VHH binders against Uncharacterized protein DDB_G0275255. Designs and how they scored, part 16

Target 1, 266 residues: Uncharacterized protein DDB_G0275255, of Dictyostelium discoideum (Social amoeba) (q8t2u0)
Amino acid sequence: SSILKANFYYKVDWENVQCFVPPCPKYTIQKLNTNEKSQKILDFIFPNGLNKTTLLGDESKTLIVLGTTQPSSKFPNNATDFLVTRVYKSLPLGNKQTSTDKYYMFGDNGTRCKTSPCPNIVAALLNVHSQEIINTISQPYEKNVGFLDSVWLSSKNIRSDDFGLIGQGTIKNGVISISNSFIYLPDPPIKCPELPLLKCVEGNSMTYSRDENRCLVSPRCTKFGVCTLSIPLCNKGYRLVSFPSTELNGCPKFFCDPEFVNKTHK
Key: E = the ipSAE of ESMFold2; O = the ipSAE of OpenDDE; V2 = 0.75 times the mean of E and O plus 0.25 times the DockQ between their complexes.

## First folded at step 10 (VHH; framework vhh_7aqx_2)

Design n4 (from a3 with F34M S105D D107Y; at its last look DockQ between E and O 0.34; V2 from the best seeds 0.00; counts 0 for: pae E 8.7 > 2)
Fold by ESMFold2, look of step 10:
Structure n4 (fold): chain B 266 residues (1-266), chain A 124 residues (1-124)
Amino acid sequence: as target 1 above (266 residues)
Amino acid sequence: QVQLQESGGGLVQAGGSLRLSCTTSGRTFSSYAMSWFRQAPGEEREFVGAISRSGGYTDYADSVKGRFTISRDNAKNTFYLQMNSLKTEDTAVYYCAADLVYYGDWYESRYDYWGQGTQVTVSS
């Protein structure tokens, strides 16, 4: 038979302990959905374009990584590194996890219904090769986060590509109640398309819509409306963004985006 | 619910090339990672290679790496195995299989949907 090196999903944690003699591994990984012992990791090798300092500092407890271990490049006989193929980061302001929570990815099984509930969602347990049919994904963030881009988040639940979220939650009666959602990084996974330049007649300005990838799309010249001067504040862990919105007749539309995702517009 | 059908098998001389296709009906093809397995007489089914649902990641068994290439066309609901530099040891029934996610480990029990298989025979 042909045996491949297996990749698994791990929760990242760290130990803040003083170390005077290298190697000094300060991170641990634990395989999701299992009771396997945590393993010490000296260094993570991330895909290009991701910043280790931002991901691994005191915020490393928010990460799930997919990948495999290998001997340390610096201390091959004494330490272990982790080769990362994917990284996911939790949205701030989820709900407190419960003892029954497990980690899932979701897919569309192709069932279509005229009436609700529709059992059209596969919830696949990570690492354990088990799945369950459900009808509803219940996210906590719409009530917990002001000005959240709900279209963006909803688009991450089930995707036709490989860049869907990981949901931590409990399934009961065909509904998963998500405590925390972990977003694939980088987000957006594909760079936003370039927009054409338009010249607007006097009295008009360039306006946009924002798509499910947070990209500005559909540029249009719009007569400028009367706008309020109120500027919202975002919850901790989120940054305020705005753009001139076609829907609002050129007035700014505001979102609070997670601080850890890429900016897609000014 | 998903129906898979392999095609393109047959007899080929050692050193030759062959392309297998796996076709399905339905709008949900892009929701599945796809893989090829093979089984020679008297042997267990063996992983050949896999492709993620977007096509952005592929993986191969060591025995075929560098000789076989996997691709997919989600618009046509079709999944391909291009086989080059064929050897007599590649003789087997080849199966396509579908699974919801790509895990990076390969067990036949993980896959819920399987094709009927197509015979590939490599003669010396």
Scores: ipSAE 0.012, ipTM 0.432, lowest interface PAE 8.7, mean pLDDT 83
Fold by OpenDDE, look of step 10:
Structure n4 (fold): chain B 266 residues (1-266), chain A 124 residues (1-124)
Amino acid sequence: as target 1 above (266 residues)
Amino acid sequence: QVQLQESGGGLVQAGGSLRLSCTTSGRTFSSYAMSWFRQAPGEEREFVGAISRSGGYTDYADSVKGRFTISRDNAKNTFYLQMNSLKTEDTAVYYCAADLVYYGDWYESRYDYWGQGTQVTVSS
């Protein structure tokens, strides 16, 4: 049987790391939802499919990692590396962190109600054996980010153990007010399926819908109508994406996707 | 608050198949990721496999990969372990466990609820 190592969730920081004796660590990690002392890390070992340079080149404190510490392969007696199992990236334009914020994963607890509010969500604290039942997840991005794919974000809320998100926030009266959400990377975790190329008759063009993974689906031939001429602008940290939409009768549907997620279509 | 009950264990010949079930009490089955463990006599409990809440993610011990399959039916509140091509070394008490948070490790302390276990004996 394989020897298991204990993994925990940590927030990564590479600001103001002090070192007097080489090798000097570049990063610190703080165990989430604990008061444990931060640990100095020489290097991160990322799983395949993730670009270390891109992830660690971003702004500090925007990453949450799941993994374990181990002696450095190069300096086993002097330095510690972090073996990463999963990585999560903060969505831009969250709210400021509050002093009462904790880190949660979410899930559907199976409760079904005819009336609201319905306590159908479990909020589980990371790294500790504690949970709360809530009825609403309040995300800041709906307000802060124009043309956000709310279906995509909502889908991530209840898929925490299935490549979803980590929510940082405070629970009060059955509602968690999220300051920041961290998205599992890579996103999507599975590549979008290939779509058939439809041959549409004259006057018609191929249109799509977009699913919860930001994949284009359900190609159709749609008669092209009159569309608006305005192209929206995305907030900083987001990129504009568009596709011919079945819903909009062939007109482009616009979304602002986070820059750090993979493109799913042209 | 959640009770787990394993079933489906028994005696089987090497090369045979068994399907274990783990049934949970209550209506919160979908809230939990589920894992199977096993413990042979004189050995430590070891991880067999796990499945996410939605069922979209599974993980297996190397020793059972390709032979065992884990699935779940949230509507039935039931977790399954399909064991094919059984070997004598698969003989153990099999336990199901439930947890709320994915850690990528399968330490026993991560799990909030455990079943009583079901005996699987594979004869030569």
Scores: ipSAE 0.606, ipTM 0.825, lowest interface PAE 0.7, mean pLDDT 91
ESMFold2 (binder alone), look of step 10: mean pLDDT 80; pTM 0.823

Design n5 (from n1 with S35H; at its last look DockQ between E and O 0.61; V2 from the best seeds 0.00; counts 0 for: pae E 9.8 > 2, unsure alone 61.9 < 65)
Fold by ESMFold2, look of step 10:
Structure n5 (fold): chain B 266 residues (1-266), chain A 124 residues (1-124)
Amino acid sequence: as target 1 above (266 residues)
Amino acid sequence: QVQLQESGGGLVQAGGSLRLSCTTSGRTFSSYAMHWFRQAPGEEREFVGAISRSGGYTDYADSVKGRFTISRDNAKNTFYLQMNSLKTEDTAVYYCAADFVYYGTWDESRYDYWGQGTQVTVSS
């Protein structure tokens, strides 16, 4: 029966314990937005294209997984595995979660306004049938993370596809104050297109823009500009990336991208 | 308030084909994951298939895999069920249902927005 197969969103936790007598489940899952007791998980079965070693262990405490449980392939009578349909990972340097935080996805309800605030956002509570109308999503990362790609992050708040973020936060007076945002993986969900190889005339260099998927786009030859040599340092959990920017007349533009997303350019 | 309306039901011979449509008068149709359910007399409603908000993901009940195809046209605010190789056991009232965000659950109790249903009868 299809009603016996239910996929829910779970927060993952992990404990590094020494265990000599299998099965040795080291993970637990807790259904989001519910009071259900945590359940022990021996292993996660991820969809293709994800590297288990970068997502599990201590880093698994940053995960939300969508999927369902099944008997362990190795210990079917004594342990449980989790079949992952989707995985989300929190951005480093969110704010500390509060006891009122819940987990949401967001959508556009179609309302358009001349003035603020505009109650045009649906905040849908995961796993439970409840939603609220809000006007503002407040992210902590632009304040907390230097050189964050704010266009990339804001593009994930409200989407028409299935790759929007999960926001953990508290709603008050039509504003959700997000403590942590969980990014759908892999990011980008579709590989960046290859760019044509161009050769520029003397005095010019190839430059680019970066789109909301962190892909380099719009290659063109740009006359050399004068650049200030100042290379930023990224916070822990983020890696420095750069590209010759059309907007900066060929000077490097810098971002600090999360270490857990795929590289999209040098 | 979202109103859903099924159409395209009717009587068809076994082995035949039928295409159901589900339309909405509401705005932002593309914000909803859409589902087909069916109910035969004296039975519980049964999941048939679903499509995500963007159309990028589909799922089907085992009983219809390979015979039924779902699709959506967000420009027309319309959600489709193409039913091929119909069997007498496919006879039921077919309902479309909407959920605002794709939750990955097929539990009937999760949906606020239902159509009125359209009868499909498959004769031998």
Scores: ipSAE 0.005, ipTM 0.392, lowest interface PAE 9.8, mean pLDDT 83
Fold by OpenDDE, look of step 10:
Structure n5 (fold): chain B 266 residues (1-266), chain A 124 residues (1-124)
Amino acid sequence: as target 1 above (266 residues)
Amino acid sequence: QVQLQESGGGLVQAGGSLRLSCTTSGRTFSSYAMHWFRQAPGEEREFVGAISRSGGYTDYADSVKGRFTISRDNAKNTFYLQMNSLKTEDTAVYYCAADFVYYGTWDESRYDYWGQGTQVTVSS
C-alpha cells in the first residue's frame, strides 16, 4: 500500500548551477525554513495547467514549489526530478529579505474580536510543525505597487482559496512584516464566471464590480458619467487592467495586476 | 479547543463500502483543513487523505485513490471518508486530524487535534 509521499516547500534556483558530469541538473532547490543542503534537480514535473517554460523563466529565486523529489525517469540512478504539486510565484517589488525572515502560510484561527488588535490569524511555519498567532499581516506591496488590488492580495492571505499565499517575513509583537509574498498559481484557481450581456438603454452602459478573485461581477446598466482622462502607469512586472466601474459611475477603474497571474477580463 | 470524534467504522466484507464521519466540536470547523490517517496493527500511522478548508482541494494516498473520497460539510461540522471497494489491507484504525492551515506536509506530528479513532475491519 503506497502512501502519499510527504511534500515540502522549496525555493527554486537556477543561477550558477554547475555540473561536471552529465546528466546535468538545471536547478537547485532549498527546503524552506531549514538548514538542509540544497538539492540538484534535473527537471521539474509540473501538473497539468501550468506551463513550465513560463514559470521557469529568466528570473531565478522567484518560485516556491511544493512537492517531492523522485528519481529521474530518464536517469534514475544519476539524477533527481521534482514532482510539483503546487507552484508559487513571488510578487514583484517586495522588500529586501531580512536575516530573520521565514516562510509562512496563514489561516484563520476562528477568533473573533470586537476591538483591535484581534489575534485571529495563524502563521504556520512551512515544513515545520510550528505556528504563531498573529493579529496583522503587513504587506509591502501597497506602498511599492501603484494601483495594486489590495482586496485581492488580502484575500489571498486567509479568506478565499486555500494556501493561496506564502509570506516571507518576520513576526514581531503579533505582526508579521512581509518582505515578499508568493502567489499560488494558477490565479485565480477557478475561472471567472460568465457574465450576462445586458442591453442598456441609451445613455447607459454596462458596468461591473470586481471581486476578491479579480473577477468582474454584478453587471449593471449605469448612466454615463464624467471621467478623468488620466491613465495610470504600472510598475515593472505589473500590467494595467481596467473595467467600467459601477462604483465610479461608469468610469474606468484601474488596477495593476501582476503579469504572471491570469487575466480575468479585458 | 477542537474535539474530533470519528464514527462509522465496523466490520465489512471485501468489496464493500463504509462511510466514516469525523465530527468536530465548536464553530470553527471551516477554519481547519481535515485529514484522515490510518494505522494497522504493527504498522506506522499512514496518511490516507486530506481536504482543504474550503473543500476545494483533496489529496489521497496512492493506495486509496479512486476508491476513497473525502468530503466535508461545514454546516454540519462533519468530515467524511467514503470508502468503496474495500480491501483487507484497508483494515486499520482510522483517525481524523485537523489543522488551521494546509501547509503541505503529511507528518502526523503537525496536527494538534486528533480523534480517538474508529476501527475498520475488512474481511475476506
Scores: ipSAE 0.016, ipTM 0.435, lowest interface PAE 6.3, mean pLDDT 86
ESMFold2 (binder alone), look of step 10: mean pLDDT 77; pTM 0.788

Design n6 (from a3 with S31N F34M G56S L100Y S105D D107E; at its last look DockQ between E and O 0.52; V2 from the best seeds 0.00; counts 0 for: pae E 3.6 > 2)
Fold by OpenDDE, look of step 10:
Structure n6 (fold): chain B 266 residues (1-266), chain A 124 residues (1-124)
Amino acid sequence: as target 1 above (266 residues)
Amino acid sequence: QVQLQESGGGLVQAGGSLRLSCTTSGRTFSNYAMSWFRQAPGEEREFVGAISRSGSYTDYADSVKGRFTISRDNAKNTFYLQMNSLKTEDTAVYYCAADYVYYGDWEESRYDYWGQGTQVTVSS
């Protein structure tokens, strides 16, 4: 029978891998939300569009992968490869992990409320058939990261396309306190649409808004106002992006985007 | 809470086509990712395919890839399995299942809601 082997979520580590007999594995994987022993992996097989070298860089324990193990194509009797279906990368400047943290994916249970709190979020435990209804996702990054696009991050918590965010955290009293969030890659999963060039009258310039995918949208001709001269600095692991903003009367809007996400505009 | 009902099963000759439907109760159809499973006599239940909540993403077992197509109509609260180029080995009871997330893990235990199943028989 063609039973498809189930995929599970694993955290990747490449530190302190010991090997006495070649071929030597370079990585270890730990199944999330379990007490299973770590497994040694010789190599990862990534889907098209993802660069292995970029993902498996210098920072260990920053990747979560969805996939399955298989015998190595090169060493089927001696080594194990990991076939990757999805990759998630941790956002820099999260909080310290707590001992009670678990890994969750979030969904909308369809509940609608007139008043808060509203228990409209399903927190599904990865790799385990368990879920909890919560009313709030508390992220640390708005506090920790200057000029973060909070709209972008919030939109990734619960996405209609289901390729959003893995949250590491603890649930208490209907609130999950997230220590670290892992972003589905590539981000965005679909390229931003091209925008028309507007011919603006004298004294006006083309301005934009940015949507939840970090794409520029809704080009407009806007009368240029007075702008501040200061350019912000981004925290480590983030890059500065800017665009002429409609809401700022043509002045640059600044964001600090994670370096590992794709650029969506100049 | 959510009820799933499969339909469209029956007898078909090898090489033929069949379209199964899974209709859900309630108003939250768009909140669920959905999957098809099948179980042949004496065999374990196996994953056939899945579709995300938005319908933008699909996944298939290798055994049905290129022959089967999964789709959904949120306006009709209906989940579809189009089966083309059917083979005798496709004979099974087909089940639809629902979960809140396009999880990527196709373990049966992950799904909270299951249909009763519909029989598909492919004759030689």
Scores: ipSAE 0.365, ipTM 0.709, lowest interface PAE 2.2, mean pLDDT 88
Fold by ESMFold2, look of step 10:
Structure n6 (fold): chain B 266 residues (1-266), chain A 124 residues (1-124)
Amino acid sequence: as target 1 above (266 residues)
Amino acid sequence: QVQLQESGGGLVQAGGSLRLSCTTSGRTFSNYAMSWFRQAPGEEREFVGAISRSGSYTDYADSVKGRFTISRDNAKNTFYLQMNSLKTEDTAVYYCAADYVYYGDWEESRYDYWGQGTQVTVSS
């Protein structure tokens, strides 16, 4: 029977300092797009289904959290916990942030054009009710990360649901140059649908395509093709995944997916 | 620009039901989280309930939980409030509101676009 404070978006930081007498808060939160001073946090209470171990400690520096503060469950008079409604985690290998970077969510404003540029994107500042119309979201990851699933990432820029990314970047001349994108967790937010099993005649094998949620779809029996022997390596923070691809006549199609998102296929 | 228009208000006896609609003549409806607010004479505007862009998440004020249901039909650009078991204290002007950003707390100040309101009067 308590009144919760209003929710805001915060960037998380962490410092492993020596502490002899509890409580020992090692986290800070800073309200995005504001000049408010950082606030110390003892612990985070995450929604069900998220693995705290992979999100806390040094890894917390990559997080944006939506939520509110409350007295610590363990030290209610001496420490503050954070009740997390949502968590977002940055993709590895963004560009270096600049002093003009701010944090945005994006939407489709309904404008349709026959020619470019088309000012059809709302860039809405988090925490601050201010928004701009832009025409282009420029992501750094396709250039910086080999074998990135660009369809998946593009699908996160502007969403009709509530699971779009948060973009950190600078707007100039109708273009946001994103330095870092923060992905809503868990990804995908809804488990992939199960696929029917098909029986394939000899000489054929099951092949697939992958949709914008990284789910395998459209199972087909495809005649074996001739495949290259090359297997790519992924940058640190990314894991190699593959599947027999219909598009490639049964040859493996490779992606480097972020290690922090759920696997959607073997 | 998006403009919101409420409809379906009127006079209803206590214990009755009423369905409000919110439609838009502007930009695509599916880009917005939507909320219902209400304001009784001499009172501050208060949150009634909200629904996410896709309809995957809803939330309600404690005073209306179990009696009111929010839904949306993005193909028809329409947002609904089904009010059952109405009480005299539900008498108010009801407003729909829209916003791009998910906050989960439904504060009035989150919403950039508002309808003109529709009167609901519940008599004893």
Scores: ipSAE 0.287, ipTM 0.645, lowest interface PAE 3.6, mean pLDDT 86
ESMFold2 (binder alone), look of step 10: mean pLDDT 79; pTM 0.813

## First folded at step 12 (VHH; framework vhh_7aqx_2)

Design p1 (from n2 with D107Y; at its last look DockQ between E and O 0.73; V2 from the best seeds 0.00; counts 0 for: pae E 2.9 > 2, unsure alone 63.7 < 65)
Fold by OpenDDE, look of step 12:
Structure p1 (fold): chain B 266 residues (1-266), chain A 124 residues (1-124)
Amino acid sequence: as target 1 above (266 residues)
Amino acid sequence: QVQLQESGGGLVQAGGSLRLSCTTSGRTFSSYYMSWFRQAPGEEREFVGAISRSGGYTDYADSVKGRFTISRDNAKNTFYLQMNSLKTEDTAVYYCAADFVYYGTWYESRYDYWGQGTQVTVSS
C-alpha cells in the first residue's frame, strides 16, 4: 500500500474567523470517541465526486470525515491539510446529543432469535477498536421528519456493502438511542439504473415503486384513478419528492429527502 | 466471534501459482473487510492485500501487485488469494484477517480477527 499514515474518523468544526495574514485555518477536526485535542485544518482535500464548496464553511459542522492530516500544500511549514477518504453528513433534525454519545458503525453479528429482543447487532466504536452487542437501533428521524423514507434510512443502519451510516448515540439495555445519523456521501453511491419506457394503453400511465436506494423500480402501467392531492411540506433541510406510485394506484407518493442526497428521480 | 481458517498453502516452485482460501464461520462475512497478511521467518508481519465488504475494490502491497489477486464470495463466506508468478521471497505464513470498520489503511493492529495462518513455501 502507498498509504503512509493511518486514517481515522473525525468530526469537523468551522469558525468564521478573520484572516489578515495567511495561513488562517478556520476548520478544526476532533478524533471521534477520543479526548484528543482538536487540530486546526487549513483545507480539506476531497475525493473525486464530491463538491467541497457545498460541504465546507458552516456546513462542515455536519460532517464526519475519514482521513489523515498532511502538511498544507500551500503552507507546508505553517498549516495542515486534511486528506479525505470518506465523507459522512448528518441528517437534519436529529435529537440533541448527550454527553455520553459516542460514534458507531453497525453490523449483523449473525445471531438469530425466535423471540424479541434479539441481540443480533454489533455496534463498533469508531477509532477505538471496541464493539458492543445490541438488539435495537432507535433512530429519531421517523418521528422528527415528516414523510421521511424510513425504508431508505433503515436500510443504511446495517449494510453488507461499504456504505453504512455512522450513528451517534448512547447504548443502554441493548438499545442504542441515536441522536444523529451520518450518511455516506455521495448518496446513492451508485447511480440508479435506467428504466424502460412502457407504452401504456389509453387511460393508463406509468407508475413505479421506490427501493431502499430511493431509485424508482418496477415500472408498470396503471389505470388512472381519482387522487386526493394534498401536497405536504417538508421540514427544513429536506426537499419534497414525488412519483406516480403503483402502490397508490397511480397517485403520487411523497417523500421528504435530505437536501444533500442526490436526486434519484424527478 | 468470527473464526477464520486459512487453507491452500503448500510447497510450490518459483514461477508457479497457488490459491489460498479463508473461510469464516457464521453469517457475518459480508460485514468485514478482509485482508491477507504474511510473515516470513525473522520478519515482521506485512500487509499483502485487502478487499472491501462488497468486493468493489481491492488494495495490494507493491511487492505483490500484478501477481496476486484477491477476491471474495460472500455467499460462501470465503476469501481468496490467487498468487501467480510466485517468488522465493513470497515464502511466509499467510494470515487471513477481518476488519469490521473501514479505515482505508491496513495496519495489523486494527484487525478484529485473525486466522491461524497457512504456510506457503516457494522453492527455487
Scores: ipSAE 0.579, ipTM 0.809, lowest interface PAE 0.8, mean pLDDT 91
Fold by ESMFold2, look of step 12:
Structure p1 (fold): chain B 266 residues (1-266), chain A 124 residues (1-124)
Amino acid sequence: as target 1 above (266 residues)
Amino acid sequence: QVQLQESGGGLVQAGGSLRLSCTTSGRTFSSYYMSWFRQAPGEEREFVGAISRSGGYTDYADSVKGRFTISRDNAKNTFYLQMNSLKTEDTAVYYCAADFVYYGTWYESRYDYWGQGTQVTVSS
């Protein structure tokens, strides 16, 4: 006798409430793209490998969770927990959300064009059986965040695997203008492969490229170039990373990665 | 506008095996989460199993776990259900379904595209 269980995507909110008699739920969830009332949640049960304390509290306001509710493990008659299947976290420094924003996942609809605009993207509303065909996903982060890894972010829009982003935005004239993008965690979802050690001849140094998963790849010995001493600063919420780049003749290439994603190199 | 076509249904003895296929029109089969559902006479449609876009993640109803295997060949735009150790209770019309969004659940109202179904009959 199985009970039908439905997972939905929810926006998480956090309130610092004064409560003297347990249970004292400090979170709420609201089903995305609906007008359903928010529900109080005492605790979230995250998949292994995610740091609960760094994701919750004030940070919970940046989360979307996929999953279902269950009776609280601590207060089974008086409170509700949330069993998390997936968690997504918003990138810092999006644009201000608007009242017309909805939450979407994106897919390829099979249309192929010789010229732009090409209406080849499905923008599927989460939780609601509704879809739109669009031609463009417009992300705010390349403008708002210096040294963002644009290849990494672009790779998350439409993926052949299960780890694409959720976009919050408004569609007008076949273009979605994203206010906030929510990244599937953990990122990268698959640990980067280990690299072989290289021994470079004198005058050369070990250099790399970085792939769309932020993994260092293609180790190569490259002759030293002349490098500037220009070290960028990252916006709040982002951390500076660097690696000796093959493209830059061994000079450092810099990115500002979100602080909440896993480090992929030293 | 995706069309799904099931094939491979038929009559089989209990304990036997059968493989169902689901093909799609179009070049973006790899963009779909795919599921099998079934419906016996007088019952509501029930989830059988699902597979992710890449084929890396599968999920099955408890009633079929260990007996049924779902797979996909994205190069051939084909989604499969291998049914082994069939029981008379497996008699039903089997449907394939597709969706762009992952939910990790088998509630039928979430799937946007459905095939017409193929009959599987398991005799005692």
Scores: ipSAE 0.332, ipTM 0.664, lowest interface PAE 2.9, mean pLDDT 85
ESMFold2 (binder alone), look of step 12: mean pLDDT 79; pTM 0.804

